# Designs tried in a protein design chat: VHH binders against p49116. Part 209

Target 1, 238 residues: p49116
Amino acid sequence: EGPLLSDTHVTFKLTMPSPMPEYLNVHYICESASRLLFLSMHWARSIPAFQALGQDCNTSLVRACWNELFTLGLAQCAQVMSLSTILAAIVNHLQNSIQEDKLSGDRIKQVMEHIWKLQEFCNSMAKLDIDGYEYAYLKAIVLFSPDHPGLTSTSQIEKFQEKAQMELQDYVQKTYSEDTYRLARILVRLPALRLMSSNITEELFFTGLIGNVSIDSIIPYILKMETAEYNGQITGAS
Short names: E, the ipSAE of ESMFold2; O, the ipSAE of OpenDDE; V2, 0.75 times the mean of E and O plus 0.25 times the DockQ between their complexes.

## First folded at step 15 (VHH)

Design gz14 (framework vhh_ozoralizumab_d1; at its last look DockQ between E and O 0.43; V2 from the best seeds 0.00; counts 0 for: pae E 15.5 > 2, grease 26.6 > 24.2)
Fold by OpenDDE, look of step 16:
Structure gz14 (fold): chain B 238 residues (1-238), chain A 119 residues (1-119)
Amino acid sequence: as target 1 above (238 residues)
Amino acid sequence: EVQLVESGGGLVQPGGSLRLSCAASGFRFEDYSMYWVRQAPGKGLEWVSSISWDSSYTLYPDSVKGRFTISRDNAKNTLYLQMNSLRPEDTAVYYCATHWLGSDYEDYRGQGTLVTVSS
C-alpha cells in the first residue's frame, strides 16, 4: 500500500463568514463551528484508508473522535477563526445565561475549566508552531485510534494509526532534523485532547441543537453526504 | 434584526407535493447555512433539512431523505423546501431558520407555515 496521507490531505482551509461582526453572536459562532466540523469530517472521508474501513466502522470512529478532531481543527485554524475572540464571546454569553438559567456552581466550573483547557491546548500548539503536515498526521493518529469502545476492525485501525505515526516520524526527521525531540513534544500533546468533554464542546459551539439532534446523531448523515468541494478540498464519496 | 417569513403551506393528499419558501432579511443570507424544522401537533420540534451557505452541501434525516429537497437562491435571499411523496406524518408547522444543524433559538426562526397531509 502507498502512504496513508498525501499532499492533498495536508490542505485544511477554513472559510469564515465575512465580515466578522463587532459583536460575535451565537449565530456567527455556530456557523463557524459547523463549518469547521464539516471540514474535519470531510477531511476524514478523503482518506482512502478511512474509506476502506466501511461505513459502520467509519461512523463509529468519527463518533468516538469528533471532539478531538474538532479541537485539533480549532488549534489549526485559531488565527483564521480569531478563536480567542470567539471564546471570549462564548464566555460572555455564558455569563449572561448563568443568571437566567440558574446554572449550578459545579456546572459553571466545569464549563469554565473546559474553556480554559481548550485555550491552553490551542496556545500550546501555537507555541510548538505545528505545520500543516504535522496537523494532518496528528488528526490521522486521532482518527485511527483503536482504543475506543465498541469498534470493529481494531487490528486494521491500529495498523493505520501506526502508519500515520511512522509517516509523521519520517516527516519530522526530514523537515526538522535539528530538533531531535520535536516528535515527542508533538505527540505528548495528544493526551490533552482526551480531557476535553464532547458534551461541553457541543454546548459551547453548537448551542441550541433542536430536538433530538446532536453531533453524534448527525455524524452518519455528514459521512453520507455527496462528494463535493469544501473550502478548496475535494472530499470523497462515502 | 433577523427576519424569516415562511410560505407555501397548505392541505395536500397523501403522495402529493408542496414547495415551501422562506424569505430572509436582516443578515447576510449568502454567508450562513439554513435549515428547516417542523413541529407536529403535540410534539416537539424536529429537524428536517439543512443546506450550506453556498449550497455545496445538503443534509437530511432518514425520515425525509429521498422525498424532500432543500435549496436556496442567495440572490433572492430565499430558502426552499420541495416536499414530495408527502405522508400524514409529515403534517406539521414548518419553520425555516439560520444555522447549519438547527438551533433552538426562537429569534432565528420564522413564524412557520402549516402543512396538512390528509386524505
Scores: ipSAE 0.743, ipTM 0.887, lowest interface PAE 0.8, mean pLDDT 90
Fold by ESMFold2, look of step 16:
Structure gz14 (fold): chain B 238 residues (1-238), chain A 119 residues (1-119)
Amino acid sequence: as target 1 above (238 residues)
Amino acid sequence: EVQLVESGGGLVQPGGSLRLSCAASGFRFEDYSMYWVRQAPGKGLEWVSSISWDSSYTLYPDSVKGRFTISRDNAKNTLYLQMNSLRPEDTAVYYCATHWLGSDYEDYRGQGTLVTVSS
């Protein structure tokens, strides 16, 4: 009955591992990405509309959209994460992998193209200067997407997505009343998220985090975590 | 250079317990998540458990959940795996590891410690 999101859902503070190493390495990249993943999952779990869908639906929904939520998180936190520096380190590692003959040339090309698409998306979002309220509503629109295959309760999910879209429209019109086309400009960027490969995101940011196990396999565990465990992940104890 | 040294393996009867340790050096252990993997004879690597840098989360597959407990002591740069109610299918070489993009476990894991569960 109330608003889909409250002010508590706007807070999205990522804390980086400390201290930053002189030379970026896989450890720093994986820890940084893990913190963002847990922050994103905690954000989704905290939404009453999400809670109302039930545990099986929650798991299915997050499995369908976690990469889009993670990518929005990367864009939102790109400055805090020094994402451009992280991506440069990954590119350098891929070049070394060519010399060591560890990956096929076709796979490396696919990964490099994904990195380029990710950089372009993050740059376009930064150019628009998307604020925290706008990111929260965009993440809700992505989370409550009814068109993924295999979902149950799709009519209710669609209603929640429509509510998120309406609340975003109201916010933008009130806050940016002088910019008639801001909402349209923002929403046009969302389709690019569907072009991001969850498999490649795992390879770039999560290789070795849990061995050969995919992010899909850990989502049920993350969603069941107690609030105290979540708070430790998203705030960083360091 | 990064070094990980596993210890604590041995021969145990079914239903028994064993505690594995992993001594870490060459990096800031307290800033990284850690995990255990195992390799049964003639099989590939299988994920066993993960723990965040501050112990705020732990993860287990259903095959070991409720029987294994991962923990760490950041002051001692040491990772632990408490294994209870051991079964013959838990027989494997156990490795501790950290995440590494584009490398195999040989760069970021130790030599392993053998756990044999047999009556």
Scores: ipSAE 0.000, ipTM 0.153, lowest interface PAE 15.5, mean pLDDT 80
Fold by ESMFold2-Fast, scan of step 15:
Structure gz14 (fold): chain B 238 residues (1-238), chain A 119 residues (1-119)
Amino acid sequence: as target 1 above (238 residues)
Amino acid sequence: EVQLVESGGGLVQPGGSLRLSCAASGFRFEDYSMYWVRQAPGKGLEWVSSISWDSSYTLYPDSVKGRFTISRDNAKNTLYLQMNSLRPEDTAVYYCATHWLGSDYEDYRGQGTLVTVSS
């Protein structure tokens, strides 16, 4: 029947706090990250197939994949966010923390390795010149992953993932008809998303939530979020 | 230099209503998400509500959803919390905050306003 995603789901517009402060601080980084997270959650909520799975399944899926969706969003919005500048500021802060003996060297190494993996991922996506349609379908493939432990309705989730894969293939073959291996190059980027720790993403971008609560624990509340723009026809994202 | 000043707390009977205000200064209020958090006697900090910079998103835990409404006036640099159908369990000091906080809540959280719900 109809497509999994509409043109409104291709639009994914991140609006940044303005202007960027002279000295990057945790407030700016957390606000920027929370905007991207909420935009990503709103994007997922707006998909009719996602809504059809029901609240319990929606919560389980997003708890399993929020870090993958967030990372894809970081890559897609890297220029708008000046992500390289943010990551450089975080690296500088971590290097100063090593010298002042404030944090474990082993922990700092884990965080630095995460930043390098994130930079490598974002650079590979930029090099491939991934467009808005491709990002929308990659996010859909990640969202409708039937292979996370503890999921119910896995056959329905798999059906939606396969539909996302087919629609991505159709788009790439028509739009980039001369580049026979483009789809393969894009799809082999996805496994790298699962190597990135959600706990380290929280430490870097969310500095701990109010009361040191995890993103996992607030996912149900974000999905129940009241929004003036929540309408299946209009997302406000680009 | 971030300053948040809460007001509007007081004594109210169960089932009553109160409206809290938070006056913000020292940052571009219109560009940042705002939060209400509370601390009941003998308990830790509990998140109460969130609102996006442009009021396009509001977020509530189940404990207050349908009873509390968060809003903001960016022209006045003011955050509000309308509290209806108040219960004794809502008794707490209510704080205005401007980002997700780690361990130091003092810089980005106000001094608080006491709400007491009692007969």
Scores: ipSAE 0.520, ipTM 0.781, lowest interface PAE 2.0, mean pLDDT 85
ESMFold2 (binder alone), look of step 16: mean pLDDT 81; pTM 0.829

Design gz15 (framework vhh_ozoralizumab_d1)
Fold by ESMFold2-Fast, scan of step 15:
Structure gz15 (fold): chain B 238 residues (1-238), chain A 119 residues (1-119)
Amino acid sequence: as target 1 above (238 residues)
Amino acid sequence: EVQLVESGGGLVQPGGSLRLSCAASGFRFEDYRMYWVRQAPGKGLEWVSSISWDSSYTLYPDSVKGRFTISRDNAKNTLYLQMNSLRPEDTAVYYCATHWLGSDYEDYRGQGTLVTVSS
């Protein structure tokens, strides 16, 4: 009926811990990443089409694509996060770890390759000067992916993805009317998101979750986040 | 640098209540998501609850949902956990944490406070 996304879905404001420490530590990196992850989940929950799929289906979608959403968020918020500084610090740490034999060479290589792929992706998005509307639609396209194993409402999901693609096309053709190939240049960047390991993303940005918990396992709880509730014992408000 | 001091634990009967407190120092408490985690005897760390920097979002696993309430007072650099309808399975050392970390990052957890639920 109406558009898939409204103007409210274009707003994506990450609030960083302040100030950034002189020496980057896992605490700061994890807090920053957690804020982005929670912002991304809140963004997805706010879409009426997402809610219409029902809780089991929409949870399965996010569990399948959280790393793609997170990576798009990193690219979109790269300036706010000083992502280049964070990645440079991680690279320096890994190079020092080779000298000290603290990590296996094979694992270091996997992590370095992931960082290079992430840098390539973020640089390509920056070079294309992707705007807020384009990011919102790209996130919607990856969110409404009907091709993940185990999904039940695949025809409805596909319809929402096609709607996202159509609305992106209409937006780009209207806004960047003289750049005939812009949409193609944007869309060809999306397959790279599926080459990035969610396991390595957890290693880099979410260093050690409580117990054996993975991001995938906590997604159902994040999607059910409660807003602060009134407590008459401490607030005094009637 | 980061110091977290938990208090409020003790012996309580099944069905009872306890309120835990965590006094934080050495970092900008108001800027960070806070966590309660617990470790039962002979078991690993288990996530209990989390709260955003501004208290706008709270999160609970099914095991404590509806029984425990997390809150914070940023002016006092203090985190709280209200525990109601306590069960023997809730017996554990409860830790205040500034990070989603296990034992490898002990600097981001406090000393803990023991909660024992029995007769």
Scores: ipSAE 0.317, ipTM 0.699, lowest interface PAE 3.7, mean pLDDT 84

Design gz16 (framework vhh_ozoralizumab_d1)
Fold by ESMFold2-Fast, scan of step 15:
Structure gz16 (fold): chain B 238 residues (1-238), chain A 119 residues (1-119)
Amino acid sequence: as target 1 above (238 residues)
Amino acid sequence: EVQLVESGGGLVQPGGSLRLSCAASGFRFEDYYMYWVRQAPGKGLEWVSSISWDSSYTLYPDSVKGRFTISRDNAKNTLYLQMNSLRPEDTAVYYCATHWLGSDYEDYRGQGTLVTVSS
């Protein structure tokens, strides 16, 4: 009935630990990444179309696409996070650890390749000067992906994805009317998100997390906080 | 520089309650997620609860959900764990943490406080 996203869903404001430490450590990196992850999950939960799919479908969708949402969030919040500084620190650390065991060396190579792909993605988004509306709709296109295994209601998910695509097209055509090929340039960036490993993202940004608390394991709890636990905390915090 | 000091552990009967405290120093406590983790005798570390810097988000595994409540007082740099309806399987050393894997960085965990639930 209404648009898929409202102006409130376009707002994406990351609040960072302050001040940034002079020497980056895994504690600061993990805290920063966790804040972005929680903001991304909260954003998804606030979409009426997402809520309408029901809790089980919501959990399955986010478990399948959290890495894509997180990576879009990294690109969108790169300046606020000083992401280039964080990535440079990680690269420097990996360079210094090159003398480790051969099996660890193969993993370091894989992680380094992932960092270069992430840098290239963030740089391409910055060069395109993607705005807040465009990021919101790109995140919606990624979130409403009907092609993940095990999903129910795939026809409804596909309709929401198509609605996101249509609304993005309408926005770009009206806002950037002189740039006829802008939408195509933006959309061809999305397949790169699926080439990035969620396991490597966890290793880079969540390596300081509590052992058995994987991103997959916390997603259902974060999503449920928008219903029972989160509302309980807000009510109790007077 | 980072120091975490847990307290409040002890011997308690099944069905009883305990409140654990963690006094934090050496960092901006108000800026960081905080965690409780535990280690039962002869077992590995188990995540118990997490709380965001502003208390807007709390997380619990099913094993403690509805029985334990995590909270924080940023003005006092103190983290709390209220434990109700305690069971023998809750017997463990409880640790306060900001992150605990350490990796190539120092492990920011406290020294722990022992909770024993038995007759």
Scores: ipSAE 0.025, ipTM 0.410, lowest interface PAE 7.8, mean pLDDT 81

Design gz17 (framework vhh_ozoralizumab_d1)
Fold by ESMFold2-Fast, scan of step 15:
Structure gz17 (fold): chain B 238 residues (1-238), chain A 119 residues (1-119)
Amino acid sequence: as target 1 above (238 residues)
Amino acid sequence: EVQLVESGGGLVQPGGSLRLSCAASGFRFSDYGMYWVRQAPGKGLEWVSSISWDSSYTLYPDSVKGRFTISRDNAKNTLYLQMNSLRPEDTAVYYCATHWLGSDYEDYRGQGTLVTVSS
């Protein structure tokens, strides 16, 4: 009875801040990441099934999965973001922090391990050559996760997740009919998203947006934005 | 939620002392170097002092060296600045802050506490 996602939900176009500075700084990195976060939340809000769950459920789902959606977005937009350049700049910044004795060795290790996990995830998705249709359904699968604590509409969420899985399967079987194991290779990548710390993602990418508050605390306000406000945030205008 | 809350500011006469506190929450305080910055009315930010994650290393500019002492209590997630022999030029809003990956000192700056040195 109609698809979970339409052609409009497959389109995922990130507009980067322009011009790119000669040397990357935290403000450029955070602005780029913020645009991706707003694009990801606007994408989720545009899904009729998501809207049908209601405001409270929508907020709870996005609070639970924003880091997974954001990480999938990083992988999908890695080339347009020059993500490898951003991560190299972060690593250089971290090496300078070692010289200045400003971070503990344990913290440096945690951040480096997060960057390595992120690089490995993005590299695995690139090697699989995940297309826009596959990314849309992977994002839908993580968005409609019924297994997060405190969710109220779990049976309906599970049905939407199963619908996303079925539509992905139909797409992959039709488009990549010669590759019997492609769907399994794609799906086995998803558990890695839950191993990535949202606190470290906030540290690396969002301090310029949120200052003294967490992404979790601002999600309700982002989801309440009108379409014009979302578009302004995505393009860096008004 | 990353939060830094400064307190202890006030009006003090030249030569007086104040102790500033910064209560940190929402991050693992003991993993980060911390520092104090200040902003005098109509002027830019000025770095005041830094302390390493384990208190083994402290730094001061010449303008406050010998008068100010930075310290921390990792068990209480609290940063301190002991200010002695205060001068009128020390009048500023004082902010505690931490470094984004150890070198961007404005990322987690709090709301500030006003120190006025005047008779």
Scores: ipSAE 0.015, ipTM 0.375, lowest interface PAE 6.5, mean pLDDT 83

Design gz18 (framework vhh_ozoralizumab_d1)
Fold by ESMFold2-Fast, scan of step 15:
Formats: C-alpha cells, sequence, structure tokens
Structure gz18 (fold): chain B 238 residues (1-238), chain A 119 residues (1-119)
C-alpha cells in the first residue's frame, strides 16, 4: 500500500526531566531512560504496518527488540540526553560500588564492557552523521525482525523489514547520492545491537523504576496506555 | 541507616478501600523512584506500581489500573498507595521498595504490610 513510514515517524522528540540536577543520580537517569523507552514504544505503536500485525504479535516483537530500539534511541538522542555525562556518572557509581564491596568485580567488568560497546555504537553513528530519516528506518528494520524465537506471522514481518530496507535505500541514494557505499556502512553497524545484553541495560538505566521486575514484563502495559496517559508519563505536564 | 516502614494494611471486604503508607528515612527520598510490589501467599513477587521522584511518571499493570493510585509527598518522605475496589486476588503482603544502581537485588525494601480482602 503506501510508504511504511511517514514524516510523523521521523519526528522523535525526547522531553527531558527538568531541572537537571547539579549532580546526576539514579532517579534522574531512570526517569530520562523511561521517557526514552515510552517514546520508543509510542513510536512503534503509531506505525500502521505494526498495528496491522495484531496485538499479540506487537507485544512479542517489542519484547524481543526493546533493547535494540532503546539503544538506537540513546544514539539518536545522545546530545539532548547528555548521554556521555550519564555514562560517566554510572562509571563513577560502579567505582564506588567496588570501594564499598556492594558489587562483584566480575559483574562490574561485564557492565563496563557493556558501557564500552554502547559508547562505540553511539560514536560510530555520530561519525556517520545518521539523520532522522535514517534512524526511523533503522528502528523499523530492528522492530520488524522476523528471526526472533516464538514469533508468528514471520512472513509478514519479513515483508515489512524488506520494505523498511528498500525505503531506507531509496532515501539514502536520493539524499546522499555522492556516497555510493553509505547504506552498507550504516547496515554493517546494526548487528552490534544484538551483542548488548538487555539485562545489563535494565541494571544501568531502569533499576530505580521497575523494581524486582523486568522491562519485558511491563511492555504489554506500556503498549496499552491511552494517549492522554502516555503524554502525562513522558512530559510530566500534569 | 536506611529504612522503609509500610503501614495501613488490614482486613477489608471485597469492594472496600485501603490506603497504604511508606515512611522513608536514611536516604534522600526525593531523589529516588519508588515502587510497590506484593507477594500473595505461595506466589512470587508481583510489581504493583511505580512512581518517579517528581511524580511526573506513574505506571500500573492492567490488574490494578483504574483501581489503585500511587502518589508521594517528598516534603514528608512518604509514599502512598490508594487501593479502591479491592478484590480477594489483591490479598498479599505489600512492600515499599526502591533500587540502587549496580545491585542484583531489591534495595531498601521494607518489612511489608499485610492486606487481606475477604468476606
Amino acid sequence: as target 1 above (238 residues)
Amino acid sequence: EVQLVESGGGLVQPGGSLRLSCAASGFRFSNYGMYWVRQAPGKGLEWVSSISWDSSYTLYPDSVKGRFTISRDNAKNTLYLQMNSLRPEDTAVYYCATHWLGSDYEDYRGQGTLVTVSS
């Protein structure tokens, strides 16, 4: 039928908590991350192709790929979030955890490796100067991944992923016509998203919000939120 | 010394209401997101509600949505859970909790308050 994504899907505006504290703390990090996660889920819900797959498939897809969507969102919103400052604060907290014997050295090593992978990914996207259209299509490519275990409708999911790739290729060719290999450079970066642990992402960014539950368990509730309720959650306006 | 002290639990009939309170001390309450979890007899922990430090962000599962309201008073270092239209399935020990970054456990969880919904 029409294009997979519209101009409304290119707009990705993160509203940060205000005011920013003088010294970063867990609650500010968790609030910022939660706003980004909610924005990402709302973005996915707004895609007609996504809605056409049905509620059960939608829930399964987002459960499978939320960490990839979130990481792409971190890269896209790195400047508005001051992500480098947030990651520095997390590293400082990890150093304090070693001093206080609250976290094992092996766990700290795993978390630091995750932070380095995240920094490398965000830096690579920044160096490529990925634009808003490219981010929208990359998010669509990871959202419509047919290869996650337990998915139904895999044929239709694959068609939507192929459509996302085709529309990205068309966009890049028309916008960056002088750079014949730009698409290949962008796509070769994408598999790195699957090397990042969702459990470690939860620990770094969501520990002050979700309690003793996983993001996986709350995704169905986020996806069912009413528009007015959702706007209240991400803006804090009322 | 960090403490979370829950109160307000008790016996109530189906359709009734209770308000739980959690008094926090020993940490900067206004700097932390807070949540309620519950544990029914013989079952695991179930997340009930979450609230950001500034009350701008609240989250509920479908099982309690529209019936429960989480709120906080940062000036009083107190977290609340208003529970309306209570059902027998809501019978559980309710815990006030927060997390500390880098922990593999729930930190600062209180001792809980028992809510029994029975005719």
Scores: ipSAE 0.000, ipTM 0.170, lowest interface PAE 16.6, mean pLDDT 81

Design gz19 (framework vhh_ozoralizumab_d1)
Fold by ESMFold2-Fast, scan of step 15:
Structure gz19 (fold): chain B 238 residues (1-238), chain A 119 residues (1-119)
Amino acid sequence: as target 1 above (238 residues)
Amino acid sequence: EVQLVESGGGLVQPGGSLRLSCAASGFRFSSYGMYWVRQAPGKGLEWVSSISWDSSYTLYPDSVKGRFTISRDNAKNTLYLQMNSLRPEDTAVYYCATHWLGSDYEDYRGQGTLVTVSS
């Protein structure tokens, strides 16, 4: 039995490529985002409850929620990533693309709306000063979402989500005992994650990684990566 | 400084084979999806093939599917295109590329290597 998450699952340490280049480019943005994605997926696969669901269910869950996990990771690691600087560089690129007639106004509007939603989400999380324990449970809540189409074992997934919600409540009530409304303020942030387009996230952060292949198409392979390969991807190793 | 240097082009008879190489430097090659694109004289760029960072996924248009094979060696920072059963319509300058946020493939492409299929 025991708790859903251990102290090990609270640790979420992103190692950035260094040094940061003088002019941001797609290489730096893609490498940074890839490290965060791999860190997020490795975090998920390390949870005993997640492992207990079996490999097919694990793949389906991560394919359904990777964008939500990645967005929570962006918010949690916004300072380490200098996310505001990355987003400003993307905005400048989009504005220059308008000047050069290289992108349609429709496409630019969609991408700009996504960036604004992302900025609003990250700002709301920063304003609430969400801690590492709270981030871990929010990630668990989105990971164990039983309501995605095509899932099997939905009753077991729902039980794990409810366990995550209960443990988050117990943590917040204990740690922030004088802030009666904190849990409610945190939980009402989650619906915004489902309004974020995974296709636009891929275009912004992963174009240099996969080209025309979607992230959810490569997820099964990332989940099967050997520990050495995974460690090489999240650090500056060989 | 991002650099892509293509090689392996040349003159070949119809039905022949060529292997193109692309040496990458100035960026973490193993973190990037890579593409081959080509441009025939007086024509626009045509996408030829793409490969994911880990080689788990490859994509081909119908025009080259079954004849061309894209591969990579991350330890050597090198991208390859094996071209079999070459046709006169494959005559083009071939570029190794990666792109930025839906911009032209030219954002990060090399000098190109000429492939001529004739006689």
Scores: ipSAE 0.000, ipTM 0.155, lowest interface PAE 13.8, mean pLDDT 80

